# VH-VL binders against Exosome complex component rrp40 (rrp40), part 19

Target 1, 240 residues: Exosome complex component rrp40 (rrp40), of Schizosaccharomyces pombe (o13903)
Amino acid sequence: MAEVEEKGLLSYYFPGERIPDSIISQDGSIRLGPGLVFQKKDREEEIVVSKAGRLHQTGKNAMLIDSRTKRYIPATNDQVIGQIISRFAEGYRVDIGSAHIAQLNALAFENVTRKSRPNLNVGSLVYARVSLADRDMEPELECFDATTGKAAGYGELKNGYMITGLSLSHCRKLILPKNTLLQTLGSYIPFEIAVGMNGRVWVNSENLSTTVLICTAIRNCEFMSDEEQIKYCKDLIKKL
Short names: E, the ipSAE of ESMFold2; O, the ipSAE of OpenDDE; V2, 0.75 times the mean of E and O plus 0.25 times the DockQ between their complexes.

## First folded at step 6 (VH-VL; framework fv_solitomab_arm2)

Design g3 (from s4 with heavy chain S31D, light chain N52W; at its last look DockQ between E and O 0.01; V2 from the best seeds 0.00; counts 0 for: pae E 21.2 > 2, placed apart)
Fold by ESMFold2, look of step 6:
Structure g3 (fold): chain C 240 residues (1-240), chain A 120 residues (1-120), chain B 106 residues (1-106)
Amino acid sequence: as target 1 above (240 residues)
Amino acid sequence: DVQLVQSGAEVKKPGASVKVSCKASGYTFTDYYMHWVRQAPGQGLEWIGYINPSGGSTNYADSVKGRFTITTDKSTSTAYMELSSLRSEDTATYYCARKYYGSGRYFDYWGQGTTVTVSS
Amino acid sequence: DIVLTQSPATLSLSPGERATLSCRASQSVSYMNWYQQKPGKAPKRWIYDASWRATGVPARFSGSGSGTDYSLTINSLEAEDAATYYCQQYSSYPYTFGGGTKVEIK
């Protein structure tokens, strides 16, 4: 990983990281919420992160990590990123992180015929819309806009890099036309992005290191203010 | 708005020195490398060097190495180039240019240019 | 040093015609930019990273290429497109520019 500035409250932490002494209260006993654990090392107690997420102070001498992964619950017209897990005669079985594996019909693309069907391989990523969502049925996907029948950016996501486990709130902010993070990154770096309501985000640029930089920024900036996002992005870019 | 404003035209004799200024505004001066590019009359563009205003590190093209110095004044957001022991082949328009340091790494803003004429 | 050879040196075409400007590198490069320069003016950023248009560049401009062969295409020439276009590699120092292609409108 790239070297990171000293972290504090509201910073993003990964499992195994130690919470800095500078933010540990000396006023009384510390209370640890979810995502934090005491670990004894060399006659001393350390507070270490056990689940990835943002450090919050929830009261006097109380802190937790705010990040939990939940299974995606499909909703009709959600945009999602799926991964092809198998093929069958009339389409594909697609993982979207839901309880049931989703189905994508081979004809559910713009301008396809029996002779010109897409040939998606196992492991391929697709940007799709949930066309059928029911708790007792396998979700169905389509790679075209329901109203126009046009692809509208749906379809196979070639190259690029996908990150997962983003919150729905974060994903909703990312799809806004003037998202501060993406606007700031875009002023420095050209890239393509697809945002799935299933907590998946795909990024493509013409350089792998740049693509990873963008993905890292997206993951690390969820809880930052607009001003913090701008500063973080500028500092990160300078290391290129 | 980002703006780079250069000092005026210079006429010099061979063997003299010239100093050209480039005043930057509209951005944080120390966040971007400043480059110098020259263009002889009727010719293409030639990169001749850069400075990192944050730490003062420089890099110079072989064509001017040993005679060329780039400096900055952070308090006035101004970059300077100085070229000594001028030769007739140094006659050119000299541009300062800010380098975008993300993908593309192109020169995104240029000064208006300073013509330097070296003649007997 | 990486030498960039642009061709043709001058391209004289009528409005509405398609212009194709070529840039060949002496060795494979990963990174190529294009600049537009009008007489008496500083160059302007035009195409970056081979194919991305800079802000304000009309959609009729497109760039392509990889390795040693790059090109800039103007789909339908307009009078304002008359300028000299330079390719520039930034894969290694010294950064080098092509000799330019002057586009003239008949």
Scores: ipSAE 0.000, ipTM 0.387, lowest interface PAE 21.2, mean pLDDT 81
Fold by OpenDDE, look of step 6:
Structure g3 (fold): chain C 240 residues (1-240), chain A 120 residues (1-120), chain B 106 residues (1-106)
Amino acid sequence: as target 1 above (240 residues)
Amino acid sequence: DVQLVQSGAEVKKPGASVKVSCKASGYTFTDYYMHWVRQAPGQGLEWIGYINPSGGSTNYADSVKGRFTITTDKSTSTAYMELSSLRSEDTATYYCARKYYGSGRYFDYWGQGTTVTVSS
Amino acid sequence: DIVLTQSPATLSLSPGERATLSCRASQSVSYMNWYQQKPGKAPKRWIYDASWRATGVPARFSGSGSGTDYSLTINSLEAEDAATYYCQQYSSYPYTFGGGTKVEIK
């Protein structure tokens, strides 16, 4: 399988993005593999990414999105990004990419009372800490620092975009105080970021285009040296 | 809204050259192939070529190969077709057309056309 | 090259009548499209992928076919349907058009 390069760079796609016609074979019928779907809008069809990953051409007129997602194994004190999948009286069920759905108590927030508990919706993203991890039990989450009891960045993630399927090693690098990639990007574009140890990263910036650009950079720079990352970012920013 | 606006009518002598433009707006220019189709007076449509604005790759019909050149300017989202060594049979209305893709493939948007008249 | 032959060249009918336009390919094709063109105007996408109506195309229009044989049908002709209709294939380069069928309304 050949990875499709876009704009002279290895390209990563996110759900909802349209595959440009310019990078798709023009001969014969197009066969879509996993991660790609035809979407109809007013009976007009386009190829849209349904799963985040890299675009690969598997043959003539055949393409798929390669998403290397590993199952996350919860560990105590890991920061994770989860998606609310349901609500119950005591709190929320949260998908954190593990075998078991995690539980987030509605009171597991800084200075929260029963009357002032956050009202999260199904589909909302949350940055949380794993407070309990057992192989035989549902993981438990908290949205405050275990030591200080303060929010410390934990809580609902509003707006932005979530990257999924990152390697744990890459996430670990991203959370380091001095990260070349993030510092370089930040010097050009103001943005917010939450890094989960569950292979998920959330980014928010001024607009969707810049957010996607940052997300793309994060995905593509995983195996680059610091120098390469800097160069890559500079080149990427020039295209804005 | 997607729009393709072409340059005005041209009158040329045999052997001369002319360059027709097609300015695109309302979409990302590099995301779609731009094709050119011509129509002689009172005749049918003839596909003559295309360009990929992203990479610059082109393809031409045999009838115009070697004489016609399709180019793009990404900065202005404009496609060009240069017609060289003009012949009387090149007299036609020339259309730029955007190619769309999906389960089907078709020209979804067309320019208004540019009439090129070749006369002695 | 794939040759598309349209028939008839001209079709003159009265309002309310049924019109059937044919397009035959010299070899099996995919992604057969139809375009409507009125005098002095650019072609408009009309039917795509053999049987799908473009946005804004009236329900009286339908397309069918596969392989080498395709057709466009107008169930009940209206005055506004007077135009030339072209079939076009996107199976292989060079892309080609049919010769067109001119529909005239009496």
Scores: ipSAE 0.014, ipTM 0.535, lowest interface PAE 7.6, mean pLDDT 89
ESMFold2 (binder alone), look of step 6: mean pLDDT 91; pTM 0.914

Design g4 (from s4 with heavy chain S31D, light chain N52F S91R; at its last look DockQ between E and O 0.20; V2 from the best seeds 0.00; counts 0 for: pae E 13.8 > 2, placed apart)
Fold by ESMFold2, look of step 6:
Structure g4 (fold): chain C 240 residues (1-240), chain A 120 residues (1-120), chain B 106 residues (1-106)
Amino acid sequence: as target 1 above (240 residues)
Amino acid sequence: DVQLVQSGAEVKKPGASVKVSCKASGYTFTDYYMHWVRQAPGQGLEWIGYINPSGGSTNYADSVKGRFTITTDKSTSTAYMELSSLRSEDTATYYCARKYYGSGRYFDYWGQGTTVTVSS
Amino acid sequence: DIVLTQSPATLSLSPGERATLSCRASQSVSYMNWYQQKPGKAPKRWIYDASFRATGVPARFSGSGSGTDYSLTINSLEAEDAATYYCQQYRSYPYTFGGGTKVEIK
């Protein structure tokens, strides 16, 4: 008699599929990488695939989906979310999803001197602005506003949760101060957000369940009208 | 419905072994870790170990390490615990519990408990 | 191991009163779970991630806290709330539970 094939690590998943508990690290808090999100169902959460691809576990507490998506094409003054890949004396190499690995100078922060530099670890997330974009060269990043020199929310993104694969159109709407979804959620739930034009969005709130709830709302609302977004948010909040 | 049904109460002498079963139904058995938690009479809860039914990997608390074994039978969706070289301090109710892996990572379904009494 | 200290050990209150149960961790944890256990029964999932009620938990229960300090509040006690409540951390193995707070109704 034939047995149903079990899905596990390195299996191919499609968006909407649930990750079986047996392959999730049972040790400590779990951190989801690209292609995975928490999804609330009946006040409980499950880990759901957001992009087609193969499941990888990069550590006891980290997982991601390896998918073939279009690479980000850097543009000057784009806000991006990057992951520190390596460190060197004068700065960092940063993955932003582009063809070339980006560079972030250790002095490219507000109020930094040769003696008082930020100390970003490999694997850390950073919110930065593209200062140099050329198709054939490594992009350069800065963690300050070009006009004011202030950090303006750039720098290390601590704690929170990141989702990826959002369209540029969606990200442009999310970055607006008057975004309906974010305004509505913000009236009920305190949270921080960083929106990258490289299709990455980072959220931080008081706890992981709320953070994932917000991230799920962000992903689900792309094609909703303002009225639909308000109703969706109110329905979500009532489940709390 | 998800159910975890455990075997009946046991009375044992010090030095003996006990084997407790936990039959799961209502879900894909190999998709979830199975944990064991015990509770001595009048005391709080103590986590003592888990098994991944998919590959059989285990983790045991130091308090029972070397004496405690968790196994599974995938064909019957049953987890087993065995505790050997029993001591009086092993007297407790032993629960199997399914681990939810999303937010909370809490034990979402518990067996009814199996009382193990170790007396001279 | 992460030690969870619950206080008080026993809380005896009249119906309608507000109960507050405390749980303190020996080191910072990101989140805290709570279980309700009645005599002779297995524990039940009650509050997860510090503040979210599990399915079927009455709205009079609320959880709060962060870092090392967490609490469970019962806004207006009812007779059915008499039980022992345990906090639980899941930051690392071994998963540990608090010693419990027994809630009694006068």
Scores: ipSAE 0.000, ipTM 0.437, lowest interface PAE 13.8, mean pLDDT 82
Fold by OpenDDE, look of step 6:
Structure g4 (fold): chain C 240 residues (1-240), chain A 120 residues (1-120), chain B 106 residues (1-106)
Amino acid sequence: as target 1 above (240 residues)
Amino acid sequence: DVQLVQSGAEVKKPGASVKVSCKASGYTFTDYYMHWVRQAPGQGLEWIGYINPSGGSTNYADSVKGRFTITTDKSTSTAYMELSSLRSEDTATYYCARKYYGSGRYFDYWGQGTTVTVSS
Amino acid sequence: DIVLTQSPATLSLSPGERATLSCRASQSVSYMNWYQQKPGKAPKRWIYDASFRATGVPARFSGSGSGTDYSLTINSLEAEDAATYYCQQYRSYPYTFGGGTKVEIK
């Protein structure tokens, strides 16, 4: 990977900064890796840094932000939360926090035909299942249950907030049917949640304040006992 | 809103020079490449060149190389195309076009065009 | 240079009919863009990356293709669809356009 040193020559970027076209290859379509996303501003898409780190060019038309964070290793049948980073004729390239960008076929949805394929936007979040994980291949994603063929909660995640950087162990605990934290929170605030095995959790609630509160609770309760979690949640809710 | 506004029509003799302008507004001028495309009367579109407003790097089609020069003025967010040694075959409508570099590579905004007529 | 050949040069059809426009590249390209141009106006992006409609483009328009062969289809022609359509490649410089297909509505 070659470090891109342009514009003041420190290729270190912070979240929210835009990558100008001047440092991007003009030949062909751009391939974004981890740490880079497309965002829409006033109906215009731009490349924005989502993670702090250094910009690297991994190929002629490929770039990523190296944040030196532990990478998720895809495993077959893992549920993951990904972000659409590019569109192409056959589907989407999805950042799932792994070394390789995953591929999501446009037809990899429940009851989808070529004519009725979902039109996901760059920057959109998806809840998907890893259908193929190979060290030598790009991971493949599907947005349906492997057994039933039904959506089963997979698909586009609209609105809400995504938590990143959670431990895999924490995510595993969150998906358990009886999770003290989520049950406690749910008793006070109705919310939707998607838990990815890639250290990402998506939450949506009635308003941004409650969503942020829930996300804060999820981040902070990883090492708390059940009793501590309950107390923490109760105290947090009082701030609303 | 993004807008590209070009200068008015020009009539020139063979061998003369003309400079066409394209004023950009509604976005950060240096963040996007500016391209130029021409269209002869009743003919198709022909890509003729681009400039990176940030560094000033340019590239030209062989058909205009050595005769056409693309420049920018960052202070006014304006791109220029100077056409020198004009020939009759240079008679065309010239468009400036901003290149999008997101999920695709395409020209998303176009100027209204500048007609350059070269006649004896 | 990558040469794009569009066919047919002119397509004259009645409202409601299906129109298929072809664009062939002299070498493989990743994807293809299509632009719509009406007389006296600048081109407008219409289809990008072979099959995605630009904002505001009606659903009756579709794009397909890969490698060297691309097509734009209008499922049911309307009077407002009368225009010239150009394909364009962005694989390498120089960027090139096809010769265009003029769609006329009878």
Scores: ipSAE 0.006, ipTM 0.525, lowest interface PAE 10.5, mean pLDDT 89
ESMFold2 (binder alone), look of step 6: mean pLDDT 93; pTM 0.938

Design g5 (from s4 with heavy chain S31D S57Y, light chain N52Y; at its last look DockQ between E and O 0.01; V2 from the best seeds 0.00; counts 0 for: pae O 10.3 > 2, placed apart)
Fold by OpenDDE, look of step 6:
Structure g5 (fold): chain C 240 residues (1-240), chain A 120 residues (1-120), chain B 106 residues (1-106)
Amino acid sequence: as target 1 above (240 residues)
Amino acid sequence: DVQLVQSGAEVKKPGASVKVSCKASGYTFTDYYMHWVRQAPGQGLEWIGYINPSGGYTNYADSVKGRFTITTDKSTSTAYMELSSLRSEDTATYYCARKYYGSGRYFDYWGQGTTVTVSS
Amino acid sequence: DIVLTQSPATLSLSPGERATLSCRASQSVSYMNWYQQKPGKAPKRWIYDASYRATGVPARFSGSGSGTDYSLTINSLEAEDAATYYCQQYSSYPYTFGGGTKVEIK
């Protein structure tokens, strides 16, 4: 899990505000995290805030806007990415970023029996569907399509990298057909992706470098136009 | 229902080319990789290549690299494999098989197969 | 390349008997699948991710394994189970198949 190390809160910013040059390293190696985008203005490239929040410096040349992401509220039929936090006799307790820990029954997989149930470990990632969501109850998860009963991509997410802290709106855009960002990336690099409505995205590709590149693009392109996304991806790929 | 329907059997001479098609239906074409697997008569399965959902990236087994080309037509939901510089050892039944772009690494649906015979 | 070795090459058993098919990888793999193929037909997804039965696969079939060692077990063989079973890894390029185990029912 890529956790951004919080080194310091600098100031609160609103969308559209420019990050002052005094804060930005001038060595040309700046890495933008969530809430920050490059914008061209009068032949100069500037860093602009895309989300309201506090500016955090996570490294020498790495910054992001912390928007205090609202906790995910489970909804029935949402696809989510969860992390196994514990095992019990009947299944697993799963962190899906909500107020309550979700439950995943060991039999909640395609054509699984007690003898053939998956053996998930603490820390394992799962792509699952919310089958039950109630304010007063722990959410329940299933790893199959509700209509067909087939896996349909649900299940354990092995290898790869999980992005956390994405806005729910960004995740919703990523699952849309003909997503410019994913199509552009996919035209250059083969990859697998699972998008959770809980602000989590899992990516896997042929190697770690390409995976990281894709994740970086996903994080940075939330507020970019289609043209900007294409350009950004092309530039990013040149670094490979 | 998901279906992968392949083109008919082909007989070619060594050095010739042939293009096999795999028409997909019953699902979103661009949500899946399309893989190709061949099987020589009386032999096992051999993975030979794939194309990603966007159609912009391909990989091939070393045994066919430089000779085989996989393409897609999104408008018709059809995948193609062109076999060039055919050799006798290319005689096989060729299968298309889909793999979801998300989690899970398996071929869930297969075409019925296309037999390609290379003989002098 | 990851080499998958299946054993035995052929397994001839009577109805009701237990069959165990082995698939050994030359290196550790994360994703192992099994496909059933009957003569003149395309392969069918049978077991995916080592231990999950595909839709329609009878309960008498089970898969297990991790790392380099995987197996498919048929608890009580039926006549319809006569087929060749292939293991396949999807962990790294190239995505290789085993040589197959032919199950024959006496």
Scores: ipSAE 0.111, ipTM 0.678, lowest interface PAE 3.3, mean pLDDT 89
Fold by ESMFold2, look of step 6:
Structure g5 (fold): chain C 240 residues (1-240), chain A 120 residues (1-120), chain B 106 residues (1-106)
Amino acid sequence: as target 1 above (240 residues)
Amino acid sequence: DVQLVQSGAEVKKPGASVKVSCKASGYTFTDYYMHWVRQAPGQGLEWIGYINPSGGYTNYADSVKGRFTITTDKSTSTAYMELSSLRSEDTATYYCARKYYGSGRYFDYWGQGTTVTVSS
Amino acid sequence: DIVLTQSPATLSLSPGERATLSCRASQSVSYMNWYQQKPGKAPKRWIYDASYRATGVPARFSGSGSGTDYSLTINSLEAEDAATYYCQQYSSYPYTFGGGTKVEIK
């Protein structure tokens, strides 16, 4: 019996297509972002695509269709958020939104040997640095700081929620410790964040509702002034 | 080289206050959270809370809130922890520990510790 | 609060023996770290994110586990490994530590 190739994470879906059960987490309820809806069929509930785009897992039990992601052009030393799309003996193939799928060597982690390699699953998010950027080759990634060799916050991003499609200029502002939006939110809510130059931002906080609120604030504040960001954040916090 | 150098040992009476300093060097002070952790004699480690030096926001463990105040002085790259209304149970070694601002979820450098003894 | 239970409290073994330290969480956690602490010294980052060794940690150390069950293994115990090892979780506030496992060399 020949296997039929089944669409998975990061595959392109058209409206009306069903998300295969093999991709859907069976551990708890699932949250659907833009482009996905629940639909009843013959007493069964299935997840159906409502907008054309690529399927992304944005949290433990959360996914969406990314309809607006522009191609990322890798640059050496960029911080990026990638999603593991396959595993092999020497490492991982990672989607970072570029023309070529990126490579992450299993040894590209702090103080790792062939005996102590990480075990990243398909669908996992990783925070990494672009170590090789060549327009005609697969980008290469590393999960350590180039100067110190230490993890420095790189590695697997567990739980939390990822948003996509942010502009490079927005991401450059978000990555700064002095960022007005993040400082204002941090005055009210503890959270952690990873910012990728590939237009992806990951947030984790005490619960999914709060995490989504923070992600919404990040997306909505791109073109606001500092004063507008402060007011917007304060108004959002009141809705908790 | 990253260093966290804490102030010297303190002996206090119950009801007094203590302020422990943690001077950071070898990195950009505002790029990292500063956490505080204590260890009673012969006991394990207890997380107290943290400050983000860039914006000054703090978070504290519920078990210790109300008596601990974490602050920073960015001009001297120094974090402070103040504990008021000292009790004998507060006798411990107090550590500062650095954590990445963003996705870092571990303490990569620790201060040498400051012993605070509360006795009558 | 997430409670981390380490066992055994003390592990006394001869050089060259295999040591296994257990850390069990009261609920599933995403990240588990291990710190080594020698008497009179601050803890040191030892194992991060369950299984990655910090720089300077010998290859005889390994970490494993997921969900609620984590372990730290020393394949061939050496005298310098005598210390207390603490696990720590970062899945929710407050960040909590296990009670420690003291490793002693006979």
Scores: ipSAE 0.369, ipTM 0.693, lowest interface PAE 4.5, mean pLDDT 84
ESMFold2 (binder alone), look of step 6: mean pLDDT 91; pTM 0.913
ESMFold2, look of step 8: ipSAE 0.313; ipTM 0.677
ESMFold2 (binder alone), look of step 8: mean pLDDT 91; pTM 0.914
OpenDDE, look of step 8: ipSAE 0.007; ipTM 0.505

